# VH-VL binders against q89xp2, part 51

Target 1, 226 residues: q89xp2
Amino acid sequence: MTSPCKHGDRPPGRHDLVFVSPAGWRAMLDARDDLAADSLLARWPKMRWPTIRRRALPHEATGVALGLPLPPSAGKKRVALLVEIDHVASVARPPSLQQARAYAPRNWWPTLDRLDGLALRHSVDARVYGSLAWQSLTGLDYVTGRSDLDVLFEFRSETDIDRFVADVAAIETSAPMRLDGELMSADGAAVNWREVHGGASELLVKSIERVVLLDRHQFISGATGS
Short names: E, the ipSAE of ESMFold2; O, the ipSAE of OpenDDE; V2, 0.75 times the mean of E and O plus 0.25 times the DockQ between their complexes.

## First folded at step 19 (VH-VL; framework fv_polzastobart)

Design u1 (at its last look DockQ between E and O 0.59; V2 from the best seeds 0.77)
Fold by ESMFold2, look of step 19:
Structure u1 (fold): chain C 226 residues (1-226), chain A 118 residues (1-118), chain B 107 residues (1-107)
Amino acid sequence: as target 1 above (226 residues)
Amino acid sequence: QITLKESGPTLVKPTQTLTLTCTFSGFSLSTSMMGVSWIRQPPGKALEWLASIDWDDYKYYNPSLKSRLTVTKDTSKNQVVLTMTNMDPVDTATYYCAREHYWDFDYWGQGTLVTVSS
Amino acid sequence: DIQMTQSPSSLSTSVGDRVTITCRASQSISSWLAWYQQKPGKAPKLLIYDASSLQSGVASRFSGSGSGTDFTFTISSLQPEDVATYFCQQYDSTPWTFGQGTKLEIK
């Protein structure tokens, strides 16, 4: 007999946000002078801003490896954090297109509106990651004139993926930026939309745990959330 | 060792501007993660947070009162100043300043009762 | 704004009794919560921070627990000097908000 899945028990996927508890932040600030001494890094917990998961370094055998993607004005680097599992307070989805729109450059708005309409028509959940996501989460200047638009498209079992990527390509034709979109399955595995649009028979599939080359049909069939 | 003290007028007329000064000792607002907050308590009612200012000069304001509030600091004098415009009798309260280390209010001043009436 | 609701609003009990006060947030605040004690005419005193951490110099009979929306403050054995109003405060998102308080008295 198969147990029903609990809501929100999906394993943390690519681009999911991780919120650290106040006790976790306090412990890190007390232990790390570099965090406490830098005004932006010390400001991060004061603002309750999230972090993202990253691959653990070899010496990080225990705990949860996290990162802070800094804005260009701070050197555009990712600061590494390590937190005890008990200090992960919650996990959240990346910002929606609607949440991010107000933080995007004005000339991006028509493209964002078209993507939002497309996502609705195809029953796709569209979220942002990368520079626009962090600009919307923090209010700091992450997006530059050279920034790509990073969109995460979580598709469902009924989604016509081939028609969807064709429509994405049509939108990009008149977009003021390059579209770095990923198609994400319900289990958190993702591929670049261009590989699918280009007709590749094998796709580079990324998850938090690994990167693997899968046959196109394996990704599509295994990615349905049944 | 650590102390905070509120000073300013105890009686204010409606429409006037209230200015309160928090003078503290035993810590510095140049220290990372340090802040000072203003909180008020109307007689017999719950506490209401007003504004905060941090070591890095970041300022927070209660959104419902933001148009009336200004908070500033002078770290060399160990002082934080709150200005609240257009006072009304409903603003009658005890006004506290408190140290914020990280995010909790770990040391408070004794408070000053400000009465707003004609 | 996040509303903080305490229960009970007042409590009268005996020296040595276990006291339990609850605080409910109108939305999740993780563990961004503190408990304060306030005696009449005095400023509040921090007892518990980050939901469950005991402030330095505070007696070990005081404790806190919970996360998310439901929080509990406990005095394991009530002492005469514990007569006060107790209230919670969230610091997850602005405006920082306080519970209405629980007035604790000895019978």
Scores: ipSAE 0.774, ipTM 0.908, lowest interface PAE 0.8, mean pLDDT 89
Fold by OpenDDE, look of step 19:
Structure u1 (fold): chain C 226 residues (1-226), chain A 118 residues (1-118), chain B 107 residues (1-107)
Amino acid sequence: as target 1 above (226 residues)
Amino acid sequence: QITLKESGPTLVKPTQTLTLTCTFSGFSLSTSMMGVSWIRQPPGKALEWLASIDWDDYKYYNPSLKSRLTVTKDTSKNQVVLTMTNMDPVDTATYYCAREHYWDFDYWGQGTLVTVSS
Amino acid sequence: DIQMTQSPSSLSTSVGDRVTITCRASQSISSWLAWYQQKPGKAPKLLIYDASSLQSGVASRFSGSGSGTDFTFTISSLQPEDVATYFCQQYDSTPWTFGQGTKLEIK
């Protein structure tokens, strides 16, 4: 049994893109008639489109929990998948603001550019998830007139988080869309940026393992605990 | 038992259109993850994929030959038809149809040699 | 297009010998790879799919390994009936492409 090439990379975290092996797709399609019955879903592996890492449900103790969002044209159905770790072919980060820009509505461009500039100034790694990300990844229509811009901001210990979120809020004031998203620490723990901006003493912190309330200072300092 | 068989002319003149029919049994193109592909092989050379059609009537073409190729299916007859226009002597090859189950070609026809000559 | 390069183009070995054929893709194709056997005057036969999965009914002496760009096809003990040309094929992205083939003969 050739040991699956352990991608030396960190295990896939929340929002990470996961590419499943052909063997993994075959196994899933064989096991689930509902997957094979959907033409778009059945074609997904042939198009080499990724899945997204999600938190596991309590009954999903083994394997890698993945999600697959279908476009509005397909009813915006969210498909839950569970694959064996050996069927993970590769992992990638979500698209950058720059990568996704070309797939965004033109009226979004100024906001994307401002956010990109802000992220650069604060040494924050900004990635997109949600509708814009999937539109950029698949070429299918995901973004609608009601879509929000979902951004993942990976901050560092030196990042002035309070100033950063204030600047994000300022950008939103002139944005044609709502700005949603999360601030993510190096350990993968994340909080909604609006919660931070609101000045809450306790934050709802989400990781791949758990959801917990943490002291604001604990989260910012990276002391999220294992 | 799964079988595929190619039928059509074995001699074509330059500039003419080649029409090949693949008749198959043992499976249906109404079944998910099923498809039929056309592959050709010039004498003593490597295989070249031409086109495929799946259960959902989605068609794939080799980009280098796309302008010359058309693939269609008749699910009720278990037939897939390939047309290739503007044939040239360089197109002389054994033409195969094969079942595409998921992504690999697991069953092949015996192939038919098509010679393009004046 | 993804180019598939096989090595060697031909080889002659003895019955019972271990045979190794390699296939290299011009870019990463993960495990979206198959191996075929083609005997003279016959259609190709699928031996290995998804880089390492043995097709049903195929002898266990055949195996495949690899991922990304480098793949290996192996016959653990060559038999007289194994004289054929072997091809790799990628189905990662269109157009699907084949290697140039490896002609295997017995000394």
Scores: ipSAE 0.885, ipTM 0.952, lowest interface PAE 0.5, mean pLDDT 95
ESMFold2 (binder alone), look of step 19: mean pLDDT 92; pTM 0.934

Design u2 (at its last look DockQ between E and O 0.59; V2 from the best seeds 0.00; counts 0 for: pae E 2.3 > 2)
Fold by ESMFold2, look of step 19:
Structure u2 (fold): chain C 226 residues (1-226), chain A 118 residues (1-118), chain B 107 residues (1-107)
Amino acid sequence: as target 1 above (226 residues)
Amino acid sequence: QITLKESGPTLVKPTQTLTLTCTFSGFSLSTSFMGVSWIRQPPGKALEWLASIDWDDYKYYNPSLKSRLTVTKDTSKNQVVLTMTNMDPVDTATYYCAREHYWDFDYWGQGTLVTVSS
Amino acid sequence: DIQMTQSPSSLSTSVGDRVTITCRASQSISSWLAWYQQKPGKAPKLLIYDASSLQSGVASRFSGSGSGTDFTFTISSLQPEDVATYFCQQYDSTPWTFGQGTKLEIK
């Protein structure tokens, strides 16, 4: 469930989960009275739940910028955290589609199974982020009737991306939810799958550092939007 | 200055219910990240965690014993109470209460030996 | 449940010797680990928390190190008052679990 990536030698990037050490949690809690005042957020270190990497703000010159989303029932607050790099205990990839399946609404299961099969056929690593990811990580209710399925498709250079996104679109036609997905290159740069499916010549490429427009060919060849 | 003390029966018959009280001073369970835990140590054996209760009344139980344990607190009296049902001779042990601050057991009571026999 | 395996089960050493006790977790526990001392007839006393942080009022000859699955507790120069059993304890995942203990004696 909360399994670290078995090949977790990759540098942290978009959607990566970050586990904070007990010393790191003590330091943050001692500095942040607002964290202790929110009962669920104060329980986060008690439950050893991960955080998510976010873009650093200009004044955050050192450390690792992290985010901590609360579920909708707790007011849907997102808390910005900053931790020393020595207090990062481990980094893990987002939950796999297969791991998250048991936590999804049952009417989502056929769509998840089709996406998993598609990813396998194309040698694409399919993972979840957003509400389903946090529901699978914490057991709390993040997924609502209005929720998208947020899927991260990590592709390799040999992947036929145009065929892949066409097949994703076909799966969505009978899905009970909107499929909000990103295609991620090995460098951690990502684009929305619909931009690729729509045939755009330039893509809005998102990375941990910035958002950049790149030519379609530049993104596919592994150029980052950094 | 911080102290904890266990009190209750030292001899219990099989099948009876054990009730132990931890009375503490020098801290409050109203303070964030404070908790009290119950830990036992059978003679010559390793320590075994039983249950915890935190400042926000969240309760944790060892899954292997969960059906037999209840932990409660009375903040006004600085007390935490452990109830353990259906006692068996295998439950003979020294029972400790300990303070949890953030997540480690930093202060312990002296312990009370509870013997389960007919 | 996370199993904590200590080594050695007992040891007998001389005053002034460096003592090393190890603890291995059955899965990664990051730095969510403490070391306790228990003298005969007394309750455990916290010495080290978060794997390497020295508890207030504890002598500086005691130290801890490690992360993940392998942890080490060290007494830099053994003193007569250090005769005790030493335990590691993980607080990564419930149930919180303890090592079997290491009985330390002086000859």
Scores: ipSAE 0.484, ipTM 0.771, lowest interface PAE 2.3, mean pLDDT 88
Fold by OpenDDE, look of step 19:
Structure u2 (fold): chain C 226 residues (1-226), chain A 118 residues (1-118), chain B 107 residues (1-107)
Amino acid sequence: as target 1 above (226 residues)
Amino acid sequence: QITLKESGPTLVKPTQTLTLTCTFSGFSLSTSFMGVSWIRQPPGKALEWLASIDWDDYKYYNPSLKSRLTVTKDTSKNQVVLTMTNMDPVDTATYYCAREHYWDFDYWGQGTLVTVSS
Amino acid sequence: DIQMTQSPSSLSTSVGDRVTITCRASQSISSWLAWYQQKPGKAPKLLIYDASSLQSGVASRFSGSGSGTDFTFTISSLQPEDVATYFCQQYDSTPWTFGQGTKLEIK
């Protein structure tokens, strides 16, 4: 049993991109006829496009739960996949704001730039994981006039969270799109930035393992592992 | 039994168009993840992939030769046709068609030597 | 384009010997790699796919390993019928490219 640790990659967390090995794709495609029914999906492995790590469903006790979102032109279908850990070829972080910028509508650029600047000032790592991310990863049309900008803000212990989310809200006032996204702690636990900005004493915290209500202070301090 | 066979002219003049036909049996290009690729090999040299067509009629071309290549299929006849325009002596090679199952070439024709000469 | 570089270009060994051929990709191709055997005057034959999977009907003395950029093809015990040229091929991205080949002979 080759130790899954052989790949040297960290275990994939929520929103991480997961590249599946050719053997893994063969296994999935052989097991699921529905995957071959969609021409775009059938070409997905050949194009070397990634999947996205998702929380496992209760019946998915073994393996790595992955998602594959198809573009609006393909009905915005979300395909649920389950792969063996040995078929994870590599893991990557979602695209940065800088990486995704070139694939965004031009009217989004000022907002992206402001968010990027904000993230830098607060030592926050900002990534995109919604329609803009997939547009940048595949080159296919994912962003529409109704699309939100989904941003993952990875904060640190020294980050002034209250000030940061206030500044995000301020940027949104002039943005051509809605700003959605999550604040993520070092342990991978995340909360919607709007919930934090709203001043709630308890936060709905999501991780790859669970969804829990935590005290605001506990979340911000990184005490989510208890 | 899976078989592929290349057919076409073995001698082509410079600037002329080469047309090769791959006739196959034992599988269908109506089956998911089936494809046929064209690969050539100059005498004593490495293999070079030219083009492929899959069950969904999606076509792939070598970018360096794309302007000269066209691949089509007739699923009912179990045939794939390759056309290559503006042939040059440098294009002299054994031309193979091969079945692509998923991503690898698991069955090959015997190949046909095409010589480009005046 | 992804360049595939094989080593060595040629080798001569004895029957029963272990043979090792390497293939290096100019960039990471994960496990999107195949190995082929080509005998003189014949078409290539698939031996290994997905870097390490043995093609059906192929002798167990053939094997492949590696991922990323470095790959190895091995014949555990060379047989007289194994005299051929061996090629690696990447199918990570178009154009799909082959190595220059390794000519294997018996002393």
Scores: ipSAE 0.874, ipTM 0.946, lowest interface PAE 0.5, mean pLDDT 95
ESMFold2 (binder alone), look of step 19: mean pLDDT 92; pTM 0.936

Design u3 (at its last look DockQ between E and O 0.57; V2 from the best seeds 0.76)
Fold by OpenDDE, look of step 19:
Structure u3 (fold): chain C 226 residues (1-226), chain A 118 residues (1-118), chain B 107 residues (1-107)
Amino acid sequence: as target 1 above (226 residues)
Amino acid sequence: QITLKESGPTLVKPTQTLTLTCTFSGFSLSTSIMGVSWIRQPPGKALEWLASIDWDDYKYYNPSLKSRLTVTKDTSKNQVVLTMTNMDPVDTATYYCAREHYWDFDYWGQGTLVTVSS
Amino acid sequence: DIQMTQSPSSLSTSVGDRVTITCRASQSISSWLAWYQQKPGKAPKLLIYDASSLQSGVASRFSGSGSGTDFTFTISSLQPEDVATYFCQQYDSTPWTFGQGTKLEIK
């Protein structure tokens, strides 16, 4: 189902940031006492903080499925939201490595810089999600000593994926954190970069619509189907 | 019925501190998504937001006046207090307190005119 | 700070006429906007919230529209009791700011 676009925005894909309208927040807070009962959640819209697009559950056939991760101080609870498409105010991509850098621990900086350079050399669009992204978006403490760096690598048809993931693995060797993340094709289908690096003939491909096993060549060539 | 009422001095000398109290009924600042804001309006001019306090005791101040403003609440008394230091004739205005339910001001006090004069 | 600019500053019209007031924000505020009515010597009264939602108890002749930076307040058929100053207000980000107001009179 093609979701209608609001204000010229593209339909939100996996990991996209979704800003909900005041009317949408009001509707959710009125409908769910559990949201209003949490002070941080109740304040979330006032702070103009975004949500994140997630795959819909089977019973969520209508609406836009969103997620809201609370920080460790709030128990790392993941809140599931469902909003009407008309309550989507705007959509944005996750923060770039450059945008998130200032909010990262200093010992992460060399790794972030190396990944940024790598992405540029390979014409890959690199974005962050997970704890570092939310730390940069909210200013709240999300990153801990056990946190991984979650990176979304949007590749193109001309990208040498095998070389790229090999270089990512090389960077991880000297990184103070684990490097997690996904390789995402132009159509929004994504695979864990480690799976690709492992040389698997079949890949677990995740999109906003489905999770499927695809031939490695099919994924890389963009023939993921719809 | 929801009501708010401002109380305090109506005449203040320059350099003195203004203390206003908002007494309200019909709602509680122990309730989520509730807040009380102070807004002022000089005669014949636009409204200016000053400060806000919410149910979780978070305080918001107008950056241009932050150094002069303090807002506190007494939930048990249904009162919010605003203090503004170093008053000047330019601060002459009608001062309102208003309920902030969610994000808009849906109920207002009648306002109190505060004149700053020697 | 986000500046809210209203237009016009004043207008005089006739009973039964359609009245349109605009408010422009210096940056996008999505739909985080309210409209207030203020009669002489009285406190402001909330009419519209979230750009287009009618406050409970407010007459249906009042409406609001818009998103982003440009907003419109409309009175479909002006009544004598509608003589007042109208203000827009953004609550997208602190400090919350108001427009300069539009004084509405009847000819």
Scores: ipSAE 0.879, ipTM 0.948, lowest interface PAE 0.5, mean pLDDT 95
Fold by ESMFold2, look of step 19:
Structure u3 (fold): chain C 226 residues (1-226), chain A 118 residues (1-118), chain B 107 residues (1-107)
Amino acid sequence: as target 1 above (226 residues)
Amino acid sequence: QITLKESGPTLVKPTQTLTLTCTFSGFSLSTSIMGVSWIRQPPGKALEWLASIDWDDYKYYNPSLKSRLTVTKDTSKNQVVLTMTNMDPVDTATYYCAREHYWDFDYWGQGTLVTVSS
Amino acid sequence: DIQMTQSPSSLSTSVGDRVTITCRASQSISSWLAWYQQKPGKAPKLLIYDASSLQSGVASRFSGSGSGTDFTFTISSLQPEDVATYFCQQYDSTPWTFGQGTKLEIK
């Protein structure tokens, strides 16, 4: 399991895992019959599994919007949760590529090893989200024969982004799956790696708060942070 | 009125298998997020959790004892059964069953002392 | 396995005194922690759950606080009927584990 940080150390951003306190789970189970009535949803707090931050719906004025990405066997839905901020016990980064490897299909291992090596060479922190992340966190079957590998690449200001994405593209040519990766700057803003590799002059940049178009140079310049 | 009661032998010889039954009333293991746990306490020592079984038949075992433990339930009889193989004098303890609603042990049986002696 | 270390192992104090018992977890358990009272010859009784929530029917002189690795159980004003052994218990990760206990006596 990933090492949770305390609430207040780092606000939850895109792809961050959010651990709900026992008091928070108790309150949600008491208030929501749909959670208590469904075996998997009731099992979730019993397993101490994390949730994921999501963008709030327009009518969700207070609280922290969270989600439970369900496995394909449960209809592959994301169940919406809304918790009081005091019930956020901790926030953790997504699983690292190394942590997730043991949970991946065996034929994915060479690609994961190459990505890990590439990330080390470029001083990039590589993490997983999506189906492989949730398979590694829960042990449930999320990864299918049609699954993408969802990788989060947290780059630094010194990273040669153009060279990095070219090397990612090279790794994908022999991969058994499609790479659906994001490049994330220090401020938590992210862009799809293919947009950068494709030479787009403007990039669609996503954060937990908003989606904006930035020119390529402006996004790269925004890499300063922790 | 929530009650739990442990029943079974109070004296067991080394190597024998212990079978304990927890009979409860005032709640059902068909209720979501409900469970029953077995906990023991050797004389003068700390409590040690052994095994749990939840409403959805999910089972937990203390890893140090897992090869010796089996927990089952009969929801229609309001019973949970613990089986522990290869008993040894160090297993002498008071054995409790307890209700686990959510995750804490909120109601306990009175316990049954099981002595393992040649 | 998560080890729960209680301090002190025993305590002798006077009626009316404030009693403090601490429990340290070997790794973070967030607030997945309970406190139990066990009187001689009886089963444990749940007093505090989720680190700080008072169980229904439990006297308000009992309280709990803490999160992460360090937890405190307090009796604000000791009463004669509080003579017992007190245990903490974590329920963050299996196996569920208990502290070794604190034997509380009145001088």
Scores: ipSAE 0.780, ipTM 0.913, lowest interface PAE 0.8, mean pLDDT 90
ESMFold2 (binder alone), look of step 19: mean pLDDT 92; pTM 0.938

Design u4 (at its last look DockQ between E and O 0.72; V2 from the best seeds 0.77)
Fold by OpenDDE, look of step 19:
Structure u4 (fold): chain C 226 residues (1-226), chain A 118 residues (1-118), chain B 107 residues (1-107)
Amino acid sequence: as target 1 above (226 residues)
Amino acid sequence: QITLKESGPTLVKPTQTLTLTCTFSGFSLSTSLMAVSWIRQPPGKALEWLASIDWDDYKYYNPSLKSRLTVTKDTSKNQVVLTMTNMDPVDTATYYCAREHYWDFDYWGQGTLVTVSS
Amino acid sequence: DIQMTQSPSSLSTSVGDRVTITCRASQSISSWLAWYQQKPGKAPKLLIYDASSLQSGVASRFSGSGSGTDFTFTISSLQPEDVATYFCQQYDSTPWTFGQGTKLEIK
């Protein structure tokens, strides 16, 4: 088994963008007729568009589990991919709020700016995933009038989580869209920000490896039991 | 057997429009992952990609020449046509059409020398 | 545009010698790279694709390696029929671009 470090990149976590090598794409296209049969999927590697890291299914014991969401115009189909680690060319974080802003509807801009400012004040790294991210990455139309804004908030040990999520909720009151997203600890464990804001004693914590219920304090303190 | 052949004028006057046709066999542009590209090579110089058209009629153009280039296909005839406007002596080159399967050019025509001269 | 710079521009070697040609991209292109052989008066011939994959029907003495920005093309034992100009080409992003070529001769 080749070490994930062979490529010089960190192992891809949930929501990370994964660029697959040309050899990897050839292997997948050769193995799966359904990929080649779809014009957008067949063109995906030529456009150098990324995939997204997902949790592996139980039968996916080996390899890197990836996802590829098609736009609404293509039926919002989610394609599941599995690649060998050697076919991972590079890994990147999702787009920042600043990077995605230009691709968002204009009426979203005030909300994006407020969230960006909030993240900066709290030393939180805020990234976009979901429809806005893919719209920014591909230039294709992913955002609709029903789309939510999906934000990943990577917090630190010094972050006042309760204050932060309260401020996120406050921003949402004037937002033209629903604010969804996750609070992510440094180890990659994540919780829905609304669950935290709701004051639950136990949180549904998701990582690339597992889904578990953890005590609120354990999650916030970084003791995720990994 | 896969073959490609370029056809068209070998002499063009400045400011005129060049029209080249690529006729191919052994594959179809109705097949996924297939494309035909045009590449040129001035005498003694490097290759330059011009344009490409794929099975789904998606067109790619070299940005530096986009305003002068048009590529079309007739799948039923196994033909791809390149049009290049406002030809100049600097455009003198051997023009190739090539099959793009996946992303590399695996089969090439023999090329046709196009001279732009008064 | 991504610039592809080959080195050397020309070289003269003896039959049986190992030949090495390098290609550098102006930015990372992962493994989206091909190598072509072009003999005088002929069209280019694909030898290597995806940086290191040997095209079907191509002699095993040809090989490619590298990723990112630096790539190497190698002929393990030069044969008389290998006299040609060799080109690298990136297909990472449009416009697809070629190196300036390396003219290979035999002493």
Scores: ipSAE 0.896, ipTM 0.956, lowest interface PAE 0.5, mean pLDDT 95
Fold by ESMFold2, look of step 19:
Structure u4 (fold): chain C 226 residues (1-226), chain A 118 residues (1-118), chain B 107 residues (1-107)
Amino acid sequence: as target 1 above (226 residues)
Amino acid sequence: QITLKESGPTLVKPTQTLTLTCTFSGFSLSTSLMAVSWIRQPPGKALEWLASIDWDDYKYYNPSLKSRLTVTKDTSKNQVVLTMTNMDPVDTATYYCAREHYWDFDYWGQGTLVTVSS
Amino acid sequence: DIQMTQSPSSLSTSVGDRVTITCRASQSISSWLAWYQQKPGKAPKLLIYDASSLQSGVASRFSGSGSGTDFTFTISSLQPEDVATYFCQQYDSTPWTFGQGTKLEIK
């Protein structure tokens, strides 16, 4: 369901899924007894499941820093991986709302359908990350009664962001879960939708490289009156 | 040092159930990343993967044959058993068991020819 | 299902010659691919795994390359004992599927 890209199509960014080659997995399993000894971690390559891009630690100057979020039954932890760039087989976007729907609790379906309709109306690309994404990618139980719905909204220059977040807020009033959504620009920078809805003049902008505070207009184009 | 051997009937009648046993030595199916697979080869034709069972007792079946196949293991005896129901003359083939370490088939049994005929 | 198409279906060449066999997958399989040698009446023998890695105990004249959909198997200098059928196998997604084979003979 996820649309994998070849190594080199684009560099991995926030929320991007990374598929490791068989040689990369073999090298990691040979070098790390903790991976081979853990039943679920050893199974990960057998299932051809992806990993997730993470920020590199200071000592990780060589290679690609990846994470592997485990389900709650395994302690709900994120395992750190480091692979050679030649062992990145492909990169893919997170699952779409439509791809993830079948893996969500049934009582989430009306909210997912409303969000999909909203995204279509505003020409926004809507995808999931977090617990629902990993549940849809693996089939393992990640979503709990306390889970947020984590949605990534990739907007375009034509998007009326203020109206969009107002519509998201309206959908949340009837939702059985908290909506934890991010608005993402084309360059991969993202902000929490609630900051935009709340009218904050400065926004906390996140990217793979850093987290910075920007003026609202710097993140959202001020050239909307032409 | 690593060996696998297939055993079971070499002649079955149509509609009967085939049961094959893979007995292996030199490795344990309790070891992480180990699996045993069943692959068959009809005379003069390409290999066809049937089923696999791994160290975690996960089972994988060829979807086209899934309703007819069962694979089980007995780790203490170093055995894997394949059961295939409703045999048909088109199922005549050499049946192999093979070790899967990580994900490739690195050691194979000698194979056993199973003929389905009445 | 992922179809694996080999070419050529048969090949006859001389001792010492370079042999090239190709395998094409119907969709990308990254490098989840192996090459096997099979002599008549015998079980297959693994030669190359993960598209390009040489199995231990296998002669260095054998090699593999490629990723994605197009893969190449090479014997750098054919030896008399290399007469066999060679085939590829993908292990990216189930069902695992095999190429139809390339029969290699000495002319």
Scores: ipSAE 0.680, ipTM 0.865, lowest interface PAE 1.3, mean pLDDT 89
ESMFold2 (binder alone), look of step 19: mean pLDDT 92; pTM 0.935

